# VH-VL binders against o60147: the designs that were tried, part 37

Target 1, 175 residues: o60147
Amino acid sequence: MLEKNKYLYIFRHIQTNQVLLSQGNVLKKTALFQLPYPLQKPVAPNGMRPAKLRKDHWVPLLKVEFPNESMFQSVFMQLLNYRKYRSVQPLTSDLLKLPIPVRRRKIMRQEVPNTIADLADILNKEKFPENSVRLQLSDKSDSEYADWPPSVQIDSEEIKLSRGFREKTTVDEAR

## First folded at step 1 (VH-VL)

Design d47 (framework fv_tocilizumab)
Fold by ESMFold2-Fast, scan of step 1:
Structure d47 (fold): chain C 175 residues (1-175), chain A 119 residues (1-119), chain B 107 residues (1-107)
Amino acid sequence: as target 1 above (175 residues)
Amino acid sequence: QVQLQESGPGLVRPSQTLSLTCTVSGYSISDGYYWSWVRQPPGRGLEWIGYIYESGSTTYNPSLKSRVTMLRDTSKNQFSLRLSSVTAADTAVYYCARDRGYSYGLDYWGQGSLVTVSS
Amino acid sequence: DIQMTQSPSSLSASVGDRVTITCRASQDISDYLNWYQQKPGKAPKLLIYAASSLESGVPSRFSGSGSGTDFTFTISSLQPEDIATYYCQQYYSYPLTFGQGTKVEIK
């Protein structure tokens, strides 16, 4: 019934560069559960997780269209797993040298390049048909964070941003 | 250091809901990892049921997805499994486990709780 | 779903013997494979992750190798405490799947 089940939307925070994944073109509050939980004792009480979803603070980063729901589910689950892997990695020596607020800022700013690289890695490992996956970005230069497989078609048209989350944010057809 | 312990009824009637709780000590379920359920029918192999992520999001085995619900209670440091419409085929030892994700594996397991589905 | 097939289903060996178990995936899973040990009446225990990495606290006689579709688990010198069923498990895609298990017994 829901064709949205073949689309993956990735959003970024305009200030922190944190990333949220969505199965629809509108972010829901439940997406905030994807953000890392801070150590409550040694760090700021509200950590890296926003207290609530601010509609004006999140913009689309990229949209992925899959041929079917099965391929969407596979890639979406693997991408969540890759994000989890990064959250449990030991911190590098370079990061450990930094004060906690600076480390957190640096980690958050890396979420965009890391998510794009993870998506490309997953798509390179999958045996999808040539040109079967359509990728559309808000900023086309973000595609340079990764090498894409032959299965991926990168659209020349960038995502048109809608104000807040009240309107649909789609770029499949000219309106 | 980390310990997981299953609890819940050992006998469930056919068509009813199987309900199990995993109590975690030595680590906060909100601080990381995937918290998983795995079952093993008597004399058979292991079957992954699903996980609940540290954030509360869930992923279920498609073969069980229509019958499975996982929830967490962060105040008690617990996560639970509910499996509806049970039959004799659901008789198994049910394990909870901590899953490190990626390819790191399931590193801590509960002792297992035998659930028998019988009238 | 990715199917995992182990060989043999069971084996008997003497203390000190080299024991080899194989695991085959129905599709390429890169190195996203783990090995578990399950002793009678106990929960499984992680021994090897990412195909070849030894879990902390696990004896060095256990090792893993392979990539793609073909994987091997080896006990270099079998000890009495190694009597168990061993399982491979893929972590490449959901649902996570296990092999059927290999029962290791001592003669």
Scores: ipSAE 0.000, ipTM 0.482, lowest interface PAE 14.4, mean pLDDT 80

Design d48 (framework fv_tocilizumab)
Fold by ESMFold2-Fast, scan of step 1:
Structure d48 (fold): chain C 175 residues (1-175), chain A 118 residues (1-118), chain B 107 residues (1-107)
Amino acid sequence: as target 1 above (175 residues)
Amino acid sequence: QVQLQESGPGLVRPSQTLSLTCTVSGYSISDGYYWSWVRQPPGRGLEWIGYIYESGSTTYNPSLKSRVTMLRDTSKNQFSLRLSSVTAADTAVYYCARYYGSGTFDYWGQGSLVTVSS
Amino acid sequence: DIQMTQSPSSLSASVGDRVTITCRASQDISDYLNWYQQKPGKAPKLLIYAASSLESGVPSRFSGSGSGTDFTFTISSLQPEDIATYYCQQYYSYPLTFGQGTKVEIK
């Protein structure tokens, strides 16, 4: 009997701060479909999301451990919905007035604080048991982007991933 | 790989609703982009009508906003245009197109001529 | 709304000629301008984005320049397959607006 996924990994791009969500400690190429903008300069239609995944350009932002699969699925689904909602909003007139590279940079820079805020909002809504959700951050100061509910325990330990983003999970360790 | 194809009635009576569907292949309409309608009256230039986002949120040209509705059907990978209270001025070739959020139309359907006449 | 005005409305040139089309915005749009080619009976095709960037797969004879309110589109050596109407389009502000088009014909 294998345990279902109860971990959420969030990765950020080292140059752009764009964010990718993953159900495991390894990024799949399909995660690139979460990106509304290509990672290339200048912005061009042909620089779109079905690009090769450069694993060395993505670092962990945070890892969330849920007590069970149901809690994980609920939060993951809601976070994807929040993220999609944000990514498809019309550009504001202020953003439209910026040069394309500046506009992209500004939008992409906001993905980290926005994703963290969205995660906290979902966790506040769900009202899980006290200290039932463990949050590990690569930079603990990023926790300041949101107010966390009592269900969240912020871990001071670093996220540790191998060269290929592989981390031994509880299931791997049990074997 | 991405292809868009318009379909719907080529003739509409004045005061009726113009309805067109765009079928997308090679890409999921739920996977980003802004799915758009642009029209071109015979012998004239291009006019942007509006677009629908992957979430179902819409933005319409203010000149047409009171008459335009756009919908998506993610199970069929389609999005549609409804333009109410049509007049002869609405006679045009209607294109569906994929809009990149930063400003470009990168893929277009072949266009569907809709004539408004009694 | 931002009005886009193209000139000339039409032109005729010989194969190998340098063709220049201009587009003027009613207000400053920085470099938020695209150029499209539309062949008879076909949908428009993107050629230039962000005023001066050549779309992938588009021949190098096409180029764009300008910023602010005045923009230029150039075909350095006109080919028979370039017979088309060319449109500029701004994406600085909603609603998105197009120029009225410039028809390019071969003599």
Scores: ipSAE 0.000, ipTM 0.462, lowest interface PAE 16.3, mean pLDDT 79

Design d49 (framework fv_tocilizumab)
Fold by ESMFold2-Fast, scan of step 1:
Structure d49 (fold): chain C 175 residues (1-175), chain A 121 residues (1-121), chain B 107 residues (1-107)
Amino acid sequence: as target 1 above (175 residues)
Amino acid sequence: QVQLQESGPGLVRPSQTLSLTCTVSGYSISDGYYWSWVRQPPGRGLEWIGYIYESGSTTYNPSLKSRVTMLRDTSKNQFSLRLSSVTAADTAVYYCARSTYYDFWSGHDYWGQGSLVTVSS
Amino acid sequence: DIQMTQSPSSLSASVGDRVTITCRASQDISDYLNWYQQKPGKAPKLLIYAASSLESGVPSRFSGSGSGTDFTFTISSLQPEDIATYYCQQYYSYPLTFGQGTKVEIK
């Protein structure tokens, strides 16, 4: 699937604002292992399998198109590393002052701005060609969470319909 | 099947440090959850001591914070409790437990068998 | 700290009886409350989480209700194996705190 992987799909949870990264336009159940605050208990007796994925609770946040698979893999891996780094940081004293549910909601709500900021930071560090990376957002105002490098082109058209990415935009279905 | 087992000395002298280890099998302590210590003095109720997160960061009960330290050993799949400057009031059965941290619920779903620690001269 | 107060401290009932235990929080904890069962010489076992949700594998005769400051735990038909001490526990705020326990005995 090497030559086909040039898109990164990012989803957000409609209630918690938690973020999931996907190589495909449809979330796989295993993506739930990315969550530091799982929404449900693991379903398997050994705890190795994630809880049931409720696809209707996850909506598109943004889609990133890379010119080649190498750039996609580099950015995707770095973004996962940024998320892992954030998850292992100790809680600040300000967060520890908050009740547990308030603290968790605050942390989860920050995943959207944090993911967008992390993506922009990675793209600013990578010296990609001008206009080589295309971003399409569900809400273009989310682009304001970060300063984007010259390598990034933001699509003027938002992702339509807040539930799911379209598998394909078919202009010509004739064959 | 997830199992937790406490181990460590059952007798500690006043002013010394109580040390217990929890060995986890059937699940990696690095794969999520909060890992907890809870104690119960003989004939009394339960008292939460603290958590260690899968990342190694800790949260302690303020009543014990100056005396408590929790550590993890990911190579052995263990986490430990050290409680310094013990007195007779620290005599209790000490449990290790796994705690969930989901958005709207948190509970201790697996427990060790408990280890009685007596503080006596 | 949030104080959790259980009532009664102990009760004796017959097999088949409906048993009710209450738990009161010193402040609003929404539904962030668990119930545990502890049999003599054993570790506690989680029965109910989020005030009213039954833990997997727990018999349906156990139930919980309430929100805010007042919570109820019910055994609809007491069985001999239900003889234990029951604890409520809040997870709204650190430190996590437990009620003092309610000892359930059979007549």
Scores: ipSAE 0.006, ipTM 0.526, lowest interface PAE 10.6, mean pLDDT 81

Design d5 (framework fv_tocilizumab)
Fold by ESMFold2-Fast, scan of step 1:
Structure d5 (fold): chain C 175 residues (1-175), chain A 122 residues (1-122), chain B 107 residues (1-107)
Amino acid sequence: as target 1 above (175 residues)
Amino acid sequence: QVQLQESGPGLVRPSQTLSLTCTVSGYSISSGYYWSWVRQPPGRGLEWIGYIYHSGSTTYNPSLKSRVTMLRDTSKNQFSLRLSSVTAADTAVYYCARDLDYYDSSGYEDYWGQGSLVTVSS
Amino acid sequence: DIQMTQSPSSLSASVGDRVTITCRASQSISSYLNWYQQKPGKAPKLLIYAASSLQSGVPSRFSGSGSGTDFTFTISSLQPEDIATYYCQQSYSTPYTFGQGTKVEIK
């Protein structure tokens, strides 16, 4: 409650498996600018219009608790940089042979394993105290996408929330 | 087209605070990107000073951290650098820059100001 | 902090020569390496980002390669307008750090 900016909330799209990073437990519309492939069809062949954030299409992937705001900020910025870097990498010849819609679907589906691997890579390179970083996943099997350092403690309790990182209420269900 | 322009005093006395402003046109500083300051002493290499993220969060070079402050003025579309307790070693050309954003639809260009020479002398 | 070491500090070559500059990081930076060109009195200009990606509008004679700790920048056929100081920069983690620069001159 009193602790600010020490939690990283990671969401995945229920249909595409694209990933969004958030500093808060509620997604902001600006988070959509993280996506390398917009969810909305172009209005014109060479243009896109802003997509409306449909919060009900994003579910928790994992929550990371850092010891302090400095560690959170460092890891969060590095993770954003990893994601940006991936978006500009040359596509493999195998991917280039695929039709654009099939290619994008394959790339999108890799966002979950890529994000988890990137997070683990960053944490393996950092010199954090043992058991200082707490990871809580919606599906524990997703932790198998990476090898974790001693600084990481994976919570035995999975995230049960289905509407972001908030429990369902009658108000939320009316959305 | 995005353009950055440095402004501020070209001469600062030792022990005083160096203050520079970067005026940005063609893009809102609160809408995205990391906005950086980089300096270059005459005849020497480049040194990154720090950045301010579009949200207002700052990160500074540890070598300068105790002396540096970066601020934004979203109403004027400007961000600024303040460096306290200056010495002759702080004499440099100071550049402001918008860091490369891999999501940039305008072609992944980073943008730099022309640079402003600041001389620290009594 | 990540230290970037460039080699050589300066070189002289003839027009048409292949020029190679290397950059070494004190720890792995994956491919988060940029190459900048700086001409006297001018701001640095980005040539290569993400270790090997050519910036739009930059001539194809410029290229980059490498990953992890060892990186190479190449000018396949040196032109008079390429006379400048070249810097590598890691953008893997803050503080972002530059190599000391390589001055390229024509003999």
Scores: ipSAE 0.005, ipTM 0.475, lowest interface PAE 12.9, mean pLDDT 80

Design d50 (framework fv_tocilizumab)
Fold by OpenDDE, second read of step 2:
Parts: structure tokens; C-alpha cells; sequence
Structure d50 (fold): chain C 175 residues (1-175), chain A 118 residues (1-118), chain B 107 residues (1-107)
């Protein structure tokens, strides 16, 4: 079990590439409120239901270990603010020419790189001690979306997933 | 809404290769999910064959790995199953499906019966 | 491979009855278990995921419970349209495996 207080997990939706921020490796239902665009309602034979958090539709994108909870909270809140800020920015003329569904998809596709870039920007501004922040990615190539400050140590190992968003442990691997 | 449709020959001779294609509509196979194949012999249970991920990565059932090949054609929004050296034991309804998380199926095609017979 | 064993293989009940199906995994799979409904001549339909989560559009009379190795699927009030074969399926490890199925009929 990981201590959640100083760990930031960012999850990616496997369909829409939307991202959710989480304190700890378990995604909470309340995280769904982070989404600027609601998930599409699934169509079922007996009707449509409101979108709910489907944990099995989300995979960890990256993990950040901070020196303490305070630093985590600061970065977490800033990330949310960055997201909110982008959501209210005027759309480019090119995007406005597209049908709404296509426009939304294009915006959503940028959430992953934008979030990663935001994280890097925030960390650059925070000026944390050198190698005090540990970053692990599910795909190391995603680190290329941003320039990371000296405070960030990028793990050479990628996140190994087990069920329920948890990191795969040696015990799980042995099974 | 995502829809899947299997297509291919319904009859295959022993030792030949079974080939099926799944055409996906309502969703691009490049945008996510695990694109899976599951089969069901007549009157029997379900057997997971494997999946091809959006990246093109594949994972097969070890019981069939040596004979299975899954491919995708993003331009046609299709993915395919090839099963070589078929025998009567490979007679089944073959389903293509969209897989979630680790690849468990949520949306299924209607299935395509493939009979192995001389 | 993880073996999934369902019980019973078949059952017959009356409309309105509570129906219970059990599934046992050969090892601990936590809550990585699905339940599918398959009607004759049709593809399986996902009803329950993560052992106890109801899939969208699925009637509330369907439910699932359990964790580890023992799981239960329940129809609180059997309806005529529920005639089908039900399968549990683990997605804890590869290969994904299904139970042998439980055929549910109405008396």
C-alpha cells in the first residue's frame, strides 16, 4: 500500500484521452468533476444512464512523488487551475469551423500533453529542491512533452499496472 | 454507439487458415480500447482468443498463441483474426469485441460461425 | 490459467423468483470479475463489471457481489426475458477466462 498523501496520479481515459488527477493510486468518484466535458452517455437497450466513473476505463498516465503533502497540494491545486483556465480560453478560428463533436475530440486529445506540460511548468515555477520530486510515466516518451526542472527525477522504469489502477507489485507479478 | 461486425468464410478446411475481419463503426480503433476475439464452440462456453491494442500490440491466449495472428487496418477501421492449422476443434462462433481496461469485452459483434470441415 | 467454476450449471425458477449463481476462481482475483448474459443465438452482454458494478442500461434486478475467490450473481426477481446462459469472467490475469456458464430457465 502506498502512502497517498504525497503521491499524485494522473489518469487517462482510454477512449477520450481525458485526464483526471488523483491523490493516491485510487481514483475517486469525485474526480469526475474535473472534466470540462462530460463523458458521453452510453446507449443501452433499456435507455441511457448518466455517465459514471468507470475506473476500468482509466489507466495511470504518470505518478509523481512529492517530498511532502503540502507540496503535493500546491501542485495539485495549480494543475486544476491551469485546466480551468484553458477551458475558458477562446477557441481558435480553425477549431470554431469544426463541428462541435469533432472540436471536442480535438481538444480532448490535447489534454494529455497539456497536462504534462502544465505539470512541468508548475514544477519549474515552484523551484523545489533538486531531485526532490520523482516522476514515473506509463510511457517514457510522454516526458518529452515538457522540459523538466532539476527538481524532477524521471524514473527509468515505466509504471506497471495492476488491476484497479494500482502499481503492479512483485507479488502480483508472481501470480 | 460502437458497432462491430464479423465477416469471413463460414467454412474452412482442415489444416487451412481461418480468417475473419471485424469492421468497427461508431468509433475509431486508433483512439482506444482493446480489440478482442472470443470464440464459442457450439453448445459450449466462451474462450478468449486475444486482443490487439490501439498501438498494435497483441496479447494472445497461450493455448492458441502459436496459431493466432491479429492485425489491424486503421484506414478501414478493421481488425482481423487469423488462426492457422485449423481442426474440427476450431469450429465455433467467433466474436469480435471491444475490450476495456485489461481487454475484457464490453461490446460484441453478432458473431460468425466458422465450421471446419473437409 | 485461472479456472472459473460456476454453480449450478443450470437452474429452473419461476417468474419473480430470486436467482443466485456462484462463481469460484482458482485463485484470488480480487474484484476483477465480470458477469455476462447470453441469450440464444446472441452475443454475450456485459451485465456486471468489477464484481459488483452494474453496467449502464442494465436493470437493477441484476447484481453481483464477492471478492477474492468467491462471487455471487443475483437476479432479485426473475423475468421472462432473463432466460439465458450467464457467464462469469475474470480479467485479473491473462489469459482471460470464463466460467462454464449457468443456464437459467423459467418453469
Amino acid sequence: as target 1 above (175 residues)
Amino acid sequence: QVQLQESGPGLVRPSQTLSLTCTVSGYSISDGYYWSWVRQPPGRGLEWIGYIYESGSTTYNPSLKSRVTMLRDTSKNQFSLRLSSVTAADTAVYYCARGIYSGYPDYWGQGSLVTVSS
Amino acid sequence: DIQMTQSPSSLSASVGDRVTITCRASQDISDYLNWYQQKPGKAPKLLIYAASSLESGVPSRFSGSGSGTDFTFTISSLQPEDIATYYCQQYYSYPLTFGQGTKVEIK
Scores: ipSAE 0.012, ipTM 0.603, lowest interface PAE 9.0, mean pLDDT 86
Fold by ESMFold2-Fast, scan of step 1:
Structure d50 (fold): chain C 175 residues (1-175), chain A 118 residues (1-118), chain B 107 residues (1-107)
Amino acid sequence: as target 1 above (175 residues)
Amino acid sequence: QVQLQESGPGLVRPSQTLSLTCTVSGYSISDGYYWSWVRQPPGRGLEWIGYIYESGSTTYNPSLKSRVTMLRDTSKNQFSLRLSSVTAADTAVYYCARGIYSGYPDYWGQGSLVTVSS
Amino acid sequence: DIQMTQSPSSLSASVGDRVTITCRASQDISDYLNWYQQKPGKAPKLLIYAASSLESGVPSRFSGSGSGTDFTFTISSLQPEDIATYYCQQYYSYPLTFGQGTKVEIK
């Protein structure tokens, strides 16, 4: 039988540490709607088109392989709910005291730890067989943001991406 | 504000296929949210039927899975429900709904009563 | 499937009374619980999301609390327009499931 998607990819922005979720190894432009702070201006004023996605600025944070599509759907849905729930929370008084650029950087830097913690929490709530969920991290030290259940096997295998993700050029423009 | 409007026949014969369409305004159905159907038999509670995701991926209530099909028409900004082999137990008000978060109905249509009768 | 059980099935109270409805999940759903109001002949309306968050435009007399398996919905001072059936609904896993509903009437 044809198996639907059972992989979750999470990407990190190399400069801002903002996080994007993807249902596969291809990062879609609509994923930018996950971001509270735009990375680029719209193609035309007032958002006639979505902001441009610079794939060379995004690197894999982690990849999760689930036993089947149903389990993937459950975890993916709940991870999205966690992220949406976080986005509707009011800003803390501490953050409100900061200048806007400093505030934005602090919020964005928290996305990686928060996303990893949220993922682990979701996986802890679901009863999966031992070693049935495979987690691949680009930086294994990021696994330390959370405690993982016995259902999760963490490995260091390279994360394979679609042809849309080329390695960063050795010649980059200075700004 | 997002508005949803159900449309389709209000009377369906037993063993036939129930077909309903939801027309969405104020948001594009192709922008990554979850679009669902929920039904309510007269005088009874709510039953979630399923959802269709922007990509065309669907998740159905296991109790209805063998009879349910959901489709999207992005050019018309519509999504639809087909429920096959209907019986009197399928008589209900059918609501379409949007999920802002992937798991729950946020905005609901007004509902369309479908009666299954000879 | 996660089963949602509400109590009571119905209640009658006077205007100004505090009304409490409870909802129990068959397993831990964290705070992934919504409360809906449904008036006769109308679609459900979301009042509370994430167990305790008030939806925009909803009067502050409505509140929710709880986490895990036990949840409470409260109307602090019942108004005539609050006559409705109230439903809890979990969104922790699929399929989404609703409680059987609590009918609130005024004496």
Scores: ipSAE 0.063, ipTM 0.523, lowest interface PAE 4.6, mean pLDDT 78

Design d51 (framework fv_tocilizumab)
Fold by ESMFold2-Fast, scan of step 1:
Structure d51 (fold): chain C 175 residues (1-175), chain A 118 residues (1-118), chain B 107 residues (1-107)
Amino acid sequence: as target 1 above (175 residues)
Amino acid sequence: QVQLQESGPGLVRPSQTLSLTCTVSGYSISDGYYWSWVRQPPGRGLEWIGYIYESGSTTYNPSLKSRVTMLRDTSKNQFSLRLSSVTAADTAVYYCARAYRGYAFDIWGQGSLVTVSS
Amino acid sequence: DIQMTQSPSSLSASVGDRVTITCRASQDISDYLNWYQQKPGKAPKLLIYAASSLESGVPSRFSGSGSGTDFTFTISSLQPEDIATYYCQQYYSYPLTFGQGTKVEIK
């Protein structure tokens, strides 16, 4: 029996930089409801989320391994709450002066740094045991968006990505 | 509307420190993006030097890491490059540039030629 | 470091011609590739990001394709203002690396 719910996967959209959270390496269609801006025109004029999930447009940003399900669930729920909080904040007057497409691009570009900062903030707040949380990134420099607590161990090896949700099986030699 | 402009000495003596500043207008450097330096020796291709994030964290090209420092001044909306122990091989046009998560450099300064000679 | 190799190093073509430039990565980089145009004496300009996405404000005659290790950049109908050196750049792994450039001239 392999344990589920020990891993949090965070995905980014290759064009928009929007972010999706997942309880595993599989994105569900309902994850699209996390997006403040749909990737394509809404199914309904009232701004409903799009129904179509194109897996080849999403790549893992990072994965987090927790020692147990309760830690995972706590962090996952808090991260969802941070995202909901951000989505209801008023826009600045400077952003409101921009054409809608330009405004949306600016907001979407911030989702990766914002999500990473939110994750670090939650982990700093929780005070988990030293080296108990393992973080692996697709791009290690993204760890620089935040200061990480002693509970976090950043993996020296990056996630090697293929299109969709499959990790590459690369035969690497030392250097 | 967003513009980047390099400034600093165009002539640096060997063994000294090359210092350049990039002034950003139309966008606050603390509001996002990767604020970057890229150089181009005369007649050659492009080499990424490194970048600084809105938080002040930096990532440098390993080939230059021991000699490179990048800083930001949020009150002046500027970021800077310092490259120590310069040699003739550091003679290049230095560009500051803005990059987003795709590491696509979408806005560039006009470039500043720095010549290393005695 | 990931090495980016462009082909050809230079080419001459006539106005209206279809121009194709290729870029090869020393390892699989998925679609983490950008294309830039650099006109003489000017800074580079982003044309294509994520291998195939056209940057805003860039003419539709420019396009990109490919994934893995082999990438193609195409100008469907060469114009005089397209005389430039074109660079590919990978962002799959640090350090960010550029191809050596392809110089496009009019014959």
Scores: ipSAE 0.000, ipTM 0.457, lowest interface PAE 17.3, mean pLDDT 79

Design d52 (framework fv_tocilizumab)
Fold by ESMFold2-Fast, scan of step 1:
Structure d52 (fold): chain C 175 residues (1-175), chain A 119 residues (1-119), chain B 107 residues (1-107)
Amino acid sequence: as target 1 above (175 residues)
Amino acid sequence: QVQLQESGPGLVRPSQTLSLTCTVSGYSISDGYYWSWVRQPPGRGLEWIGYIYESGSTTYNPSLKSRVTMLRDTSKNQFSLRLSSVTAADTAVYYCARQPYSSSYFDYWGQGSLVTVSS
Amino acid sequence: DIQMTQSPSSLSASVGDRVTITCRASQDISDYLNWYQQKPGKAPKLLIYAASSLESGVPSRFSGSGSGTDFTFTISSLQPEDIATYYCQQYYSYPLTFGQGTKVEIK
């Protein structure tokens, strides 16, 4: 393969607003290891297994196109590091006062704005060339969660859910 | 084998719209790649105009952005260039070309179509 | 926009000579540079991609090197069929930009 991956696909959970990052337009079961709060109970009593992937519960949030694989890898790794950093930070006293289910719901709902803000922060720090990174969102209003550097061009076309980059779940979805 | 072929009028009057079509054979334009237009004025160098990719999204050279439109027709396996408000400076050989995502080189080119802007 | 400057603008050399063309980017483009050959009346042909990778089917006498802002294209032993204009092209950032070209002629 002479071509190398330069697209970052970001998905969100329709109920919890949790976010998954993917190097391809096909969301893999192993991506569930990115989640700090599992959506489903573990399958094995004596071991942690990834929650079952419910492909119909994950929709496109945004797609990022980079001019080359080096820029893609740098940004992708930094986003994963930001997410790991957030997962190990101490909770505020206000959050600790909330019942566990309410607390987790509030934290999960912040993943979309946090991921968008983190992406913008990384792109602002990297000082990439003007208009070198193309951003396409499912909902353009989500771009308002951050201030974008000159390196970013936001596509006027939104990602259509029927054309989303979700992995096909059945043969019936082949068309 | 992948082949690209430009077609369209070779003579355009000043202030009119230049329209060219690229017909692709041996590969579906919906199956990947950026599909680009590059021009070359007589005796001068190469200028990238823009691309359309398999989904129909476009990126244009900022120097031409206000005048350029690219479209695709997947039923005919074609993509097209429209350049409005032409002047003598737009006289050039126009090439269509295929561009991979990763290395952004042009691996297949059309033969080129000379467009002269003259009254 | 990233400006690409080639040197020389033209050269004349004898068959069998080593020909060297340089290309300078106005900013660091890592190794995101391609080289093309354009023979009179024809479309450009890709020779080198990613600064130093030889395209399939291209003769081994062609080579590329460099990174950052300074790049070199070399023909180790010039042949008559190599009479052409050679262009560098950066793909680090859009818009894609080309050098002004170097015309290679036989003495």
Scores: ipSAE 0.000, ipTM 0.452, lowest interface PAE 19.5, mean pLDDT 80

